Miniprotein binders against Pentatricopeptide repeat-containing protein At3g56030, mitochondrial. Designs and how they scored, part 10

Target 1, 310 residues: Pentatricopeptide repeat-containing protein At3g56030, mitochondrial, of Arabidopsis thaliana (Mouse-ear cress) (q9ly43)
Amino acid sequence: STVNPNPTASPGRRTCVEFDNLIFKAGSSGDFEAVRRLLNSRVVNACFNTTATFKFLTNTDSYSSSLEDLRRILPQTDAGYTRKHSYETLIARLCKLGRIDDALVLINDMAIGEFGLSTCVFHPILNTLTKKNRIEEAWRVVELMRSHAIPVDVTSYNYFLTSHCYDGDVAEASRVLRKMEEEEEGVMSPDTRTYDALVLGACKSGRVEAAMAILRRMEEEGLSVLYATHAHVIGEMVESGYYALSVEFVMAYAGKDKRLDEENLGSLASKLIKRKRFKEAKMVLKEMSVRGLRMGDALREFHEKNVLQS

## First folded at step 16 (miniprotein)

Design B52 (from B48 with L67M)
Fold by OpenDDE base, fold request of step 18:
Order: structure tokens, then sequence, then C-alpha cells
Structure B52 (fold): chain B 310 residues (1-310), chain A 120 residues (1-120)
């Protein structure tokens, strides 16, 4: 009797979502040993942690106990990538919850345990602090990085730069830029986020020409331009009354990416309509139509009433 | 030499930054918003010199010159606003600031001349 080996259905590759759900259930039930096992298994299955992985940790009555349990089990995860990645993910979760002090505690855990503390571990903290305009505290975190002999990268500086530029504080932005240039004797190169911030800063300070020049430089460097960067320029042009220039701008950059074009032209059209610049708005909408670009409902309605019925 | 140009640009950046800070302070002290705008123009010049410096390091002399020209434009705008503030207030500190601005501009002009010689 040939016992047909029941093909042990190789447990189907669990998806990242499935792992997140299992971790959520385990964490919510207080089964942190299961959380530990799942974190290990996840990496083995090439399913990286996500922003949802530690979603069971919330600012509730169980927060402190759950965090304590997590701090207990994380050191017990597989050494190397699994452990490091788990800490990074949890730190990011803590930052999302506004628990910066607890995130710093975990950084200290990583330092003491030598769990692969690196620059990227600090990014969520710096991002959160600078977004909340807690600039002094963010600089203290930078000093903490230095104290651990961790290099401060362009991404770290970009958080400061973006914050200052968002406020239109070109003075403080310039100080950050100087610090970047002084790092490693000028080896630190500005990236997409650096240029985006500088464009934003120029826009917020009312210097559209400078913003455009910086944007051109960004393109000439071969850096990817973000939609947000174009949006800064468009917004400032319209705000400053440069309506014709704004149309020329979006037209000049059109044709490379349909989705980007839809966003740029659509955004501009909406802003022009809001400013009662109907002539320019119609020009933009006509161009959208000619290019076969998707219009939002409000723009479509305006187009039908004012362009097609005319 | 490229090194000399880099040095000139760095010097100009330092002078401009210091001057911008001074103008910001003067703006607060004198209550003249035009000085604040002048300071902001100087910071724009600073940014373009930063780009020029990086381009010089890359050996892109033509683009470096373009960036320096933009910097000079913003220096000129700042100078104009500074002069307007001086005309309004009669403050002697503004005259000194104007002289410092001219010195920064001279450094940039030297850099331009040296870069043009390299293209030739």
Amino acid sequence: as target 1 above (310 residues)
Amino acid sequence: SPEEVEHLLKQAMRRIEKLAEELEQLSKNLGDENLQEAAEDLYMAFWFIYFALRLVRKGDTEKALEMIDLAMKYLEEAAKKLQEAQDKTGNEDLSQAADRLKQAAQELRKAISQLREQLS
C-alpha cells in the first residue's frame, strides 16, 4: 500500500498583509512570543515589515505594557537584519504615535545591544521633530548621532532644510545648507529633497524666478522632480499674480508624464478658477482636453459649461 | 586655478551670509522691511554661489558662470534695497553694509574673470 505522500501543501507564501494581520492578532492578545516568531518568519519569507506591523501598539492603557513586552522580545529576534528591521519599524511606529522619548529609549537599546544602529534609524525621529517644529530637539538628536559615531547624511539635513523652507525662513535654510557643505569637505551632494526644499523656500519668500532657476538646476543635474516641487512653483506664481507665466510653466513641463500633467494642469486650472482667471483657466482646460488628460469632476463641469457650450 | 575660484566663491559666501545677518538685525532695529528683503536677496545669492561652487568642482564652468550671474543679480537687488533704506533712514551702518556688499561683488567678479579665462 504505497502511502501516497499527501503533498504537504507547502504553506503558501504568506503575504506581507497576512503577516501584519497575524502580528496584529498576536500583539492585541498579548502573545508576544508569537510576535517574535512571526517577525522572524516574516523576514525568512521575504515579507518586510510595514507601517502596519506594529499597528496594535496604540496610545491606550495597554501602551506601556505592550511596549515593555516588545522591548523584551525584540532582542530575541534573529540577529542581523531581522532584529534591526524590527527596531526600525517599531521606532517609526513610536514616532507616528508621538512617542519620541520612547523611540530614543529604543535607540539606546540598540546602541547598548549593538543591534546595528545606523543613520536611517534616526530618520523617523528627525522627520517627526522637524515637522512639529521642534528644531532644537532635532539638533540634539543629531548630536546624539554624532556621539555614537553615526554619520549625518543628506536626508537628515533635508528634514531641517524642508522645515525652514516651509516657513520661508531662508536664513536658517542657508545655515543648514552651509552645514551640509562643511560636512566631509563638501562631499555631501544635494538630492531631490534638497532641491525641493530650496524651491519651496524660494517660493515661500516670494522669489519665483529663483525657484524656477533652482528647479532648472535640479533637472540639469538629472534629479527626479517631485509633483510637490511643481506645485510649489505653480502655487506661488498664482499667488503672486503671474497667471500667464504659470500657464507657460505647466506647458513647458508637459508631455513627459501623463499623471504629472494631469496633476499640474488640473491644479493650475483649479487655482485659476478660484482666482476668477477664467481666460487662463480655459486655456489650461483646453490643453488638458487636447492631450486627453483626466479632469476632476469640478474641472470637468467647468469645462463643459464654459468651454464646450461656448 | 579652479582652487582659487573655489576659494573666492567660499569667501563671497561667507561675506554674504554675514552681511545678510547684519541686514536682518538692522531691519529689526530700524523697522525697515526693505532691509529684510535685501537680506533675503542675499541669501538667494548665497544659494546660487553654493551651486556655482559645486559646479566648479565638477568642472562645469559654463553652468557655474550662469549661477554666479544669478548670484550677482540678487546682489544687485539687495544693493538697491539697501540704498533705498539708506536714503530713508540716513543710517551710517547701512553705508558700511553697502561697502561690504561691493566687496562681495568684487570677489564674484574675480571668480567670473578666472572662469572665463578657463573657457578660453
Scores: ipSAE 0.846, ipTM 0.941, lowest interface PAE 0.5, mean pLDDT 93
Fold by OpenDDE base, fold request of step 18:
Structure B52 (fold): chain B 310 residues (1-310), chain A 120 residues (1-120)
Amino acid sequence: as target 1 above (310 residues)
Amino acid sequence: SPEEVEHLLKQAMRRIEKLAEELEQLSKNLGDENLQEAAEDLYMAFWFIYFALRLVRKGDTEKALEMIDLAMKYLEEAAKKLQEAQDKTGNEDLSQAADRLKQAAQELRKAISQLREQLS
């Protein structure tokens, strides 16, 4: 009695990585019909596009032709989510390539075609422009959003805020905050990124006390504190010569997350050593040891030589 | 009323922002770095008033008061730096700026008084 092996082995669902590889091969070979089919199939298989999906598009001689082909096939993808998601992913890729004008062309394609233009489509553009300190152009993009009746969200404002705060430009940061508050009578609530930016701005302007107060407010609001936020404070304290205060700071926030503690205390110890603040560095390293925190090799060597042998 | 407090805070924010901009301009014109620092202190005050305003809207009067107190601290720091610049330069525009700063502080004090009455 030959037990017929039930061939119903459901063909293994392709992974997101597999789809990206297939799209890469198709795009690199100039088979854009295959790209179109794969974009459709991906969504049907519940595998969303990734940052690698359009990686075949590069700043090479084939760029213009490939972009033209993509612009031709994207409108032919399945209507709704598939098409919208494909445009969003491609726009993000164009931003990574520094092709902002071409990203704006795709936005225009979406507007004309009514392919579901939304706020999130503009985020990569705003992020790229503000990171490159092209602030005026970024504001023109905001005006473009408004012209299409697309609301400007907190995330959009946070790109501007972060850029200004990174430069220590508290004046322009304040202008952004004012604009946020003027949006629908304060409906726009600051989020984790907003507070992070403000902490950064206070630090960069040399106002550590303000930074700490803002950080406390962030915690009291129940917002998740980013590692970067602590790093801003620690960095500024050490740079400004507040060594004792920096130790107190990391000790006060220790005990919540072991990984975060390892990063904060380790980073501080390293900075203190570089500044030849060995007493404070030893205190931090001792605390790391007591808490069973992992030390990097350099810190471990310093600890063994200077703390355990004393 | 909470609405009156919000109005006072918004008014203070506008005055502080305008004053900060003026101090930045004066700093450039007079070549005095203290004025730039004073402007930056005013912007810190602005940020804390922003937080206070949001807290008032949420009904957290106690925390709103804390934020306004911080704003007042930075206004005072700005005032000290402004006075130092005035003593150094003798510029009349700085005297006017000092008066505007006092007006903003008075508005915040009114807001504090009203919020304290609500807690009581």
Scores: ipSAE 0.846, ipTM 0.942, lowest interface PAE 0.5, mean pLDDT 93
Fold by ESMFold2, fold request of step 18:
Structure B52 (fold): chain B 310 residues (1-310), chain A 120 residues (1-120)
Amino acid sequence: as target 1 above (310 residues)
Amino acid sequence: SPEEVEHLLKQAMRRIEKLAEELEQLSKNLGDENLQEAAEDLYMAFWFIYFALRLVRKGDTEKALEMIDLAMKYLEEAAKKLQEAQDKTGNEDLSQAADRLKQAAQELRKAISQLREQLS
């Protein structure tokens, strides 16, 4: 091993980036004993793993041998946080690479080694599968969680809800809600992501008044009903091609908070213009003008050219 | 009691979910898109009953009543669409679906009554 893991070689403390670079060099050269030592020493130096930690693991011709070497050395890292986080980081990396079967192999390694499986280790697997619309496989992962007596949390269910509501599939979203209700007799509390998914699903079903009631429910729970929540729903609807419904959504909510209205309608108009939905954009800009809502310079210029001169 | 209201809401949720699934299948079999719209109304009712159930557990009786009223609105919309399909076809499966819808509505009305007693 030519990698120097000794922190006394530098008068300054190594940064997390420096640890990631050292691990990249060691892993790329096949020095997995150095990788093991660096995973231990970075934690001692308060430099925790990042999304770059296992960047040397790729989908190239030799990628399977690198995984097998990592499978050998990870059990040999320091027990507790270091080992748990190393497994979690590697599982997330494998999910990013699309290597779900390999991620599940690591789940099994953690179970056999009794390294402290927890719900959060499964999150990147569920997220990846649901985003790729591999819903049946995602439910089999939930069954795997249950076989290890690992509780399914609200974040886990939210991956399903978000996927189904993104597709406008309110039937499947309802089935997920039923399962959430069955979990500990409803002790599991819906969170911001739960409400965001349901609002989007109601909008895509054409039930904008239901979406508004759900947003009110979210606000009454004291959850963060801010620009970011509305922007997420607006962005997902436009990205999914639900242009008329996106206009209906912002119009139905308009009138409650003038600054929020300026941001929601302005953001929607900008997104519609970028996607060449000029008819819808003109409707939004006319409403902004009628309500006396402030427009940014670019929107005002578009409004003058395309609405006032039409 | 709060436990009896929770029982009624859970029963309504189960009935509504099964009914919505049946209406989706009947929509495909009969080629009636209003039955698909009715199923989606039922899923909205299901969501508001879910919220009502949570509010009952928190002791927020007035907001729970608001959610149940919304659920009843969507049951009524579904009932209109179901009645139109039944008038058009005379299908016995639609008659059974209408009965299940009435049963769910009865459970919600009983829950409303008990919650209003708690407010008094």
Scores: ipSAE 0.794, ipTM 0.943, lowest interface PAE 0.5, mean pLDDT 86
Fold by OpenDDE base, last read:
Order: C-alpha cells, then structure tokens, then sequence
Structure B52 (fold): chain B 310 residues (1-310), chain A 120 residues (1-120)
C-alpha cells in the first residue's frame, strides 16, 4: 500500500517579487481574473503591492483596454485593505506613466464606491504635477481633496514648497508657508521635507547663512536631516566661493553616519577639485582617509597622486 | 503675554509679506534688481518670524528670540538695498516702503522686548 505523499505541501510562501511576476504575466496576457485573484492572494500572504505590481500597464496600444479591465476588476477585489491598496498602487502607476487624468478617474471611482479614499492616494498626483511645474492643476487637486472632505496634510503642501524652493521662488514658498499656518493655527508642523525645502530655497536664492540657520533649527527640532539637505548647502557654499566654510561644514557634521560622510566629503572634494581648490580638496581627502571613508575612483586617484606622493 | 507676542509676530509677517510683494512689483516697474533682492530678504525675515511664532507657541522664548534676531538682520539688509534703490531712482514709493519697513521692525522690537521681559 504505497502511502500517497499528501500533496498538500503548503505552497511555499510566495514573495512579493513572485506575486509581481505572476501579476505581470497575467496582466500582459489579458487574464484580469487572474490579476484579481492574485491581488487578493497577495494580501492574504502578507505580500504588499509594490511599484512593480502594475508594471504590465504601459503607454502602448493595449493601455486603454488594460485600464478598462483593471477598472472593472478592482471593485471586485476583497473589500477593505486589498481593494484600497490596489487602487493606491494603480494610481501611483498611472502617475508614473504621466496619466494624471486617468488617475483622477480612479479617484472618482473610489469616491463613488466608498473604497476608502484618503490623503495618501493624492500624494503621487500632487508630486507628479508639482515636479512638472503644473502648479495650478496641483491646486485644483487640493481643492478636489477638500471637496471630498480629505484633509490636506503637510506632505501635500511640501510638494508645492519643494517645487517653488527648487526654482528659488521664495515668494511663492512663503505663500505656501502661510497657507500651512492658516489651515489650523499651530497644528500643521513643518517636518523634514518642509525644512529641506526651505534650506533649498535659501540656497537657491544665494542666502547660505539663512540656509545654515534653518538647518540648525531642523536639528534642534530633532528632525532627521536628509543627505539632500546637506548637498544643497555644500553646493551653494562652493558655488558662492565659501570654500573654507564648506570644509568646516562637512567636518562639523561628520562622524554620525559613515555613508553620509562618504557622500558629503566625497561630493565636496569633487566640487573643490573641479574649481581647482586643491588645498581644500586635499584637506577633505585626508580626512576621508583618516576616517576610513570610501572614495570614488576619481577621488582615489587624485588622493594617491597629490596627497600620498607629497 | 505670549498671545500679544504672537499677535505682534503675525502682524509683522503680514506687513513684511505685503511689503515684499510691493518691492517685487516695483523691481519690475523700475528695473532695479536691488529691489528684488530686498524682497527676497524680506521673505527670509518672514520665514524666521514663522519659526519664532511656532517657538513662542511652544514656550521656547530663547530660541524665539534668536529667530526674531535673524529676521531683524534680514530686515536690515532689505532696508539697505531699498535705500540704494531709492538713491538711484528717487522714487517716492520707495520712501513709503522704507517707512513701512521701519514699522515692521518696530513691531519686532516690541516683540523682542516683551519676550525678554518674560525671561527675566
């Protein structure tokens, strides 16, 4: 009596990558019922959607048909988190494709269906529009949020703030800050991205001292400082000819994070070399060496030729 | 009172913002880049007053004073640039703008005085 091995080998816990691949195959083949089932199964297996989940949707001839099929099956996914998360992921994909109007259609689907519309659903849209400098349209999206009783959060405002500060438009940045303060007096606190944007704006306007003061305030508030924030300051200092100050700056903030130090000191050294500030560059490279920081190939070569052979 | 200080700071912010907008417009009309720079300095002052306002609400008087001092610094820079533009153009609107700038500075000084009294 050959004991038939119980084939109920629990199908090995599928990874997020495996689900994405399966959804890709199903979506690419037009099997949207399989997509629906996989979206449901994914959440049950604690594998969340990723930016790759709807990668099969592209700006090709099949786009309209595939989107129509997705709009048909998404309401049929498991109610609650699965459905909401699927819409959020698809909206993010549409934003990546530059299909903002279609993303707004899905938002309307969520509103009508009461599928759990929230602030985070609008973030990809606001981010995309502000990055493309479509500011008026982005404000219309904010009004759309309000019309659906969706709160406008600091993240939403930060997209506008970042866009204006990137352009060095401190006037429009100030208007955004005022709007933030007017929403609920004292409730909407600036976060890491707010401060990053303000540092960027100060730098882009040529006001390094202001940028430094804002950065200090950020640290005093206990907010995490982004690499990008330091990069803004370093870049502007070098551009403005504050070479000694730039060295002092990177040295003052060194020692907390090795990777950050590698990026800050390495970036500064490269910029100094490009500007033929070899004395300051050598100081930075020496410090990198002493700290055991990794140098890129170009910096390493410069260091070997100019610091070690001297 | 902290409430009075907050009111002063809010009032200063409004005045500074309005003045900055006016200077931007004057810069365009007169073709003077110094006025644009002055406007940008005013916006920096606006930012630091914004921080000061939040610090006052938190009860951090010392840090609020530091932020107001920075705001005053940028008001002074704006005033210098405004004066330079006035010297070049002789425009009466710039004189009025300078007076408004002084008023904003006085409001901030009053706020500083009140905050210092609280530390004491």
Amino acid sequence: as target 1 above (310 residues)
Amino acid sequence: SPEEVEHLLKQAMRRIEKLAEELEQLSKNLGDENLQEAAEDLYMAFWFIYFALRLVRKGDTEKALEMIDLAMKYLEEAAKKLQEAQDKTGNEDLSQAADRLKQAAQELRKAISQLREQLS
Scores: ipSAE 0.846, ipTM 0.942, lowest interface PAE 0.5, mean pLDDT 93

Design B52 (from B48 with L67M)
Fold by OpenDDE base, last read:
Structure B52 (fold): chain B 310 residues (1-310), chain A 120 residues (1-120)
Amino acid sequence: as target 1 above (310 residues)
Amino acid sequence: SPEEVEHLLKQAMRRIEKLAEELEQLSKNLGDENLQEAAEDLYMAFWFIYFALRLVRKGDTEKALEMIDLAMKYLEEAAKKLQEAQDKTGNEDLSQAADRLKQAAQELRKAISQLREQLS
């Protein structure tokens, strides 16, 4: 009777989600030695940290003790990528919790310990501060970067640009652009987010023609255009009463991406209906139908009632 | 040289920024919205000069000229709005400021024209 050797189930490669769950359990139970081991094991298993990795850290009574324990064990993780990546992930978590001062403490820990401090470590902090309109504090963080000989990249400046342009503050946006151009004699090239911000700024200032020109420049540079960029232009055109122009705009840019078209034309149609611009709305909905674009329920109902029955 | 053109564009940007700041201050002092709009037009001109500067560095002279033309358009719009504000207020201080601003605008136009000539 030949005993069939039980196929040794090769221990299945743990997923990123499994690691996050294990770290969550360990962190929630106060087993930070297990957290340390899991952070090391994760990288060895080619699983990167995620935004959920430190989800056990919350703004509760256990926050201070948990942070203290994390600060203790992170330096004990494997040197190089594992340690650096763990700090980056934790800093991002702290920013999400609104704990900017604590994030800066961790940056200081990285600097003192020489744990591979880089520009990307500061991005979550700059993003959080600029979104909260804490601009002066964000600039202090930029100066902190410089003090550590960390280069300020286009992404860092884009946070400022986006914030100012969202407010329609083209003056402050221009100052940021000047600073970008002064960096390393203009080596800093604007990217998709830079152009998106500038389009937004032009729209918010009521200068649709400028926004369109900037958008064209973005396309000519071969940069990927975001849905948000089109949405800025569409929104401003409708708000300013350029209904015919808004239709022309969405039609001119249609046909490249079905999902983008669905979003652009659908959004425009909805806005036109809200403004009681039914003629223009019908034109947009007709085009959506001709192109086989998906309509939301409200637009579909409007289309059936007002376009198909006419 | 491309370096000389870049220098001139940077100079133009600085002048426009200064002029825009002056118009913003005048707008606040006089309560004239036209001056604020003029300042915003100047900032648009600034942005297009920024694009032109980047294009010059890439060696794309044709597109750089297009951006300069757009910048000039917004400078002209700003100048018109400034003139309208001057006509409405009749203030001597405003007139002096307006003259300085006009001179600055003329200098900027001259600088842009020189850049256009160098790029053509």
Scores: ipSAE 0.846, ipTM 0.941, lowest interface PAE 0.5, mean pLDDT 93
Fold by ESMFold2, look of step 17:
Structure B52 (fold): chain B 310 residues (1-310), chain A 120 residues (1-120)
Amino acid sequence: as target 1 above (310 residues)
Amino acid sequence: SPEEVEHLLKQAMRRIEKLAEELEQLSKNLGDENLQEAAEDLYMAFWFIYFALRLVRKGDTEKALEMIDLAMKYLEEAAKKLQEAQDKTGNEDLSQAADRLKQAAQELRKAISQLREQLS
């Protein structure tokens, strides 16, 4: 679904959804002069481009014709923020469609036209390439960024770290970390995503104690660990056979957020039962009961038969 | 001095990275999974030295020492695995790798000593 900052504008003004719908109709019917005008006028209405703005561009038989028309009219949009954001939005759309070569053509269009290339334009390209494990191509994109004097930021490096750590490739993750340290003589600071990736990598290498130390570093830096990160770490602990440690981990973080506690302890209990780790599962379920945490039907039945009766 | 501690940590990071790459190659050449695990221990040490380096730059000496202590633990784990592989194969390259590991550990011990002097 599309979210925009102005869905219920003042009477008589178009909303962001309305602009996206008008652009969809115009683009689908081949009226790219209308697309150009709508891209300009929406900014006046504080209705900036969204992920839906170029949804008329698909991977159908009309695919290349629509892109060529967009390439013709985008330079003709209002200079400055409007034109730059239109390119950024289209590049992100092309990446979503898996059309990386076309996204790079637009990078070149922006460079030739001097339309304000910046680091954020490259982010969806790097994200897509690293997620598809096209790491060498992603490094060539970093080289392209440097050739245009575009700074490589922590977000850019995080795409590489996340990909390598997801694969358990701590060697390659270490090389990325060295490159980050060398940026501006160590001025680049790791952020939430950096720590999340390194926690994952430590878990994948079977070094859960290291993962917990990295989590502590993250917290000491004042960074929050999201539920998704906790769930991934819990899953890797159980998958790696660190059952007692997994119980200690969820207990160490319990008590701060009841919803998080229900997700973490419930998920862990279910995984432990599946693995026939009934001693550890009973400990987790007893703690859930003591804390008043909700259980799913299967956990509730197990708890009644194996914890309350014993 | 803080500059000397940073130099020692950076030097240790370079030695550990090169050694980890060497152990990965030796693991493949000798078919010894212990050497791959030792290389991964070295990469963990590398990560904790990275954190220590950042903490030294912030002046957080106590937390920097904690990170270096963790790095030392992973160097010790790598040393154990390297010794086991040497005992099994008698390979001279493993003896030289063990010497290089000792050099990295010495650099970390010097960094620890200087940081502890700052706390006193």
Scores: ipSAE 0.816, ipTM 0.944, lowest interface PAE 0.5, mean pLDDT 87
Fold by ESMFold2, fold request of step 18:
Structure B52 (fold): chain B 310 residues (1-310), chain A 120 residues (1-120)
Amino acid sequence: as target 1 above (310 residues)
Amino acid sequence: SPEEVEHLLKQAMRRIEKLAEELEQLSKNLGDENLQEAAEDLYMAFWFIYFALRLVRKGDTEKALEMIDLAMKYLEEAAKKLQEAQDKTGNEDLSQAADRLKQAAQELRKAISQLREQLS
């Protein structure tokens, strides 16, 4: 049968929450044969694994014992999607618990069992390592991927880029970009997350005009520019003293999304007032009023006193 | 040809990356923060050459030229900072770095010339 997602269910059929609760009870009581059966059964009921599926696994005294039992029963789950997703879910849980070595043991289990090792099971490992600034270990995991003939994808490189650019380390970000260019003779395409990281890196280096150019490149590729990316640029421009450019940036994007406009112009006005840039703040508030954008109470009072009455 | 433009851009990317690493080391050795800023300008140039290279492969010559122009702008900013550091110290490594910067700029100007011919 075709497996269907089922986050909610009709009366009488088990829900994803019910399966997660049953697995929690079974795992907590040491009944791992029930865990195996429930992992198989939930897929038949179109209830896929969630972040809660392995919540019974914790860093308590049962730490090693529960994992060893899971290592025994996971190969015995239904082949294909069920088994692959069970490994992926468990690896992600182990990464959340900070148990990277155990996640790598599961990688080896999948390789030995020939269960279909892919880039997707490496992603939570790379994400965790790069966020914790364990960059050298993350590169060793990339070497492990290559030793299994698994190509390094753009998502994998983005974890490194995001970490380096957040730290403002444009040198290391450039080395990652070179590696991406060398991958498959430059066939690997940057995606939204690649651009988001580079925008932040340019901002952190104080090169606001470069960040603007990268945003234009992103838009010209037809990629969605996230609200968080706009906040990056606005924040760094004001912090760096680029007040006129910050106004120009929000005005260039105004008119595309009213909720975004309210957030961008409102946030910018607040930041400008805090830094006593009242001429620029008045300009932004006048534009908000003309466009019919909602203001918070403090901004509205400032606008009434200083823009309408001045 | 598109292949020759790609070769020029890749060559410029490699030269600029090596130069940026050299300037970071010289900044550390000489205690000159201006050289660190020059290295960061070079890394921005590297990023825009990367974008230009991808646009050349897509056949988007107009936008590739825009990216190369941005890269040239950052090379010029780095050149100014190199000149200031050279004037202060007389360091031969800075003079050699300035020569290598000129070579990268020449590679980009040649790429620009060939891309403009493709537009004709």
Scores: ipSAE 0.799, ipTM 0.946, lowest interface PAE 0.5, mean pLDDT 86
Fold by OpenDDE base, fold request of step 18:
Structure B52 (fold): chain B 310 residues (1-310), chain A 120 residues (1-120)
Amino acid sequence: as target 1 above (310 residues)
Amino acid sequence: SPEEVEHLLKQAMRRIEKLAEELEQLSKNLGDENLQEAAEDLYMAFWFIYFALRLVRKGDTEKALEMIDLAMKYLEEAAKKLQEAQDKTGNEDLSQAADRLKQAAQELRKAISQLREQLS
């Protein structure tokens, strides 16, 4: 039973999932007029496009023809939000398919047609390119944004920052930070993703203390800390042999979110066990037990054998 | 004034970034890993100065000072590694780099002094 994600949908309105299924059927059958009508209808019904909306478009023999048909019908959708949102959704789909050039073609369509080209339209492209380490191409996309008088936002910079920090390239990360700061003075503030990236960069460069300081700064700024951010720190601490510190770290941050605690402590315990740091692992597992945290099967077995029987 | 502090921090950032780039290049040229590590430390200093700058703009002098102190720590670490590289290679370019690092540190010290005066 697929839990209907929007329980508040009035009983008579089609769900986003229903629309996506209808669009899928229409698109798969080559009925792009139906796709057009459904794209219009869904917005009227307050059912926005999803990542599944254009799932019928795949890297198959029908790709080129389907894309051509989509390019034909999208300009025919209702002007304003419907059209803009449809382009954004399709661009995101194309990025998922690795069809960056085609995504750029659609951006050009939006520019020529004045369909409300905005910064967010470029995000999936920048994300995809930077994840694929196509950094130069990503910068060309940024230049394209500027050429259209579209502001480059923090999110856009964060894709670059994250990519460089993932590689431990603190030099390139610093250049990105400088570029962010060179934007209108004080306007571009670092966000959760910025700090996450910097923590990652510090970790990847082997500077755990810096990572911790940046994490603290993130918290002091009132930004939500991602699980991933803690995972970076935990991973680096264990990798660097800071076993005691890793335990202290997870304990210090424990108690705020049960799920986060389960993930952090569980992950740490697993890593410690893999490193044959059984003493520290037992401490973590004991704490998990005391807090009533859920353990995975492997950790539970280890706990039963080594903590409860000792 | 806050503006003066911001200026000092920006100047320090520029100097540190330039110096880090130079150290990276020297590391490649001389084959000394310590120089690469020093450069990375400088980039950490750069990050903390970046935070300090933003905090100064927000008027959070206390936290700005904390960030500058961290930056200074990493400058010191870089200086140590640079000195080690100099001792090993005897390269004159490293001496000049060390002087530039000291200048950056002095700028940060001035910033610290001014910020402390604002708290008083």
Scores: ipSAE 0.847, ipTM 0.942, lowest interface PAE 0.5, mean pLDDT 93

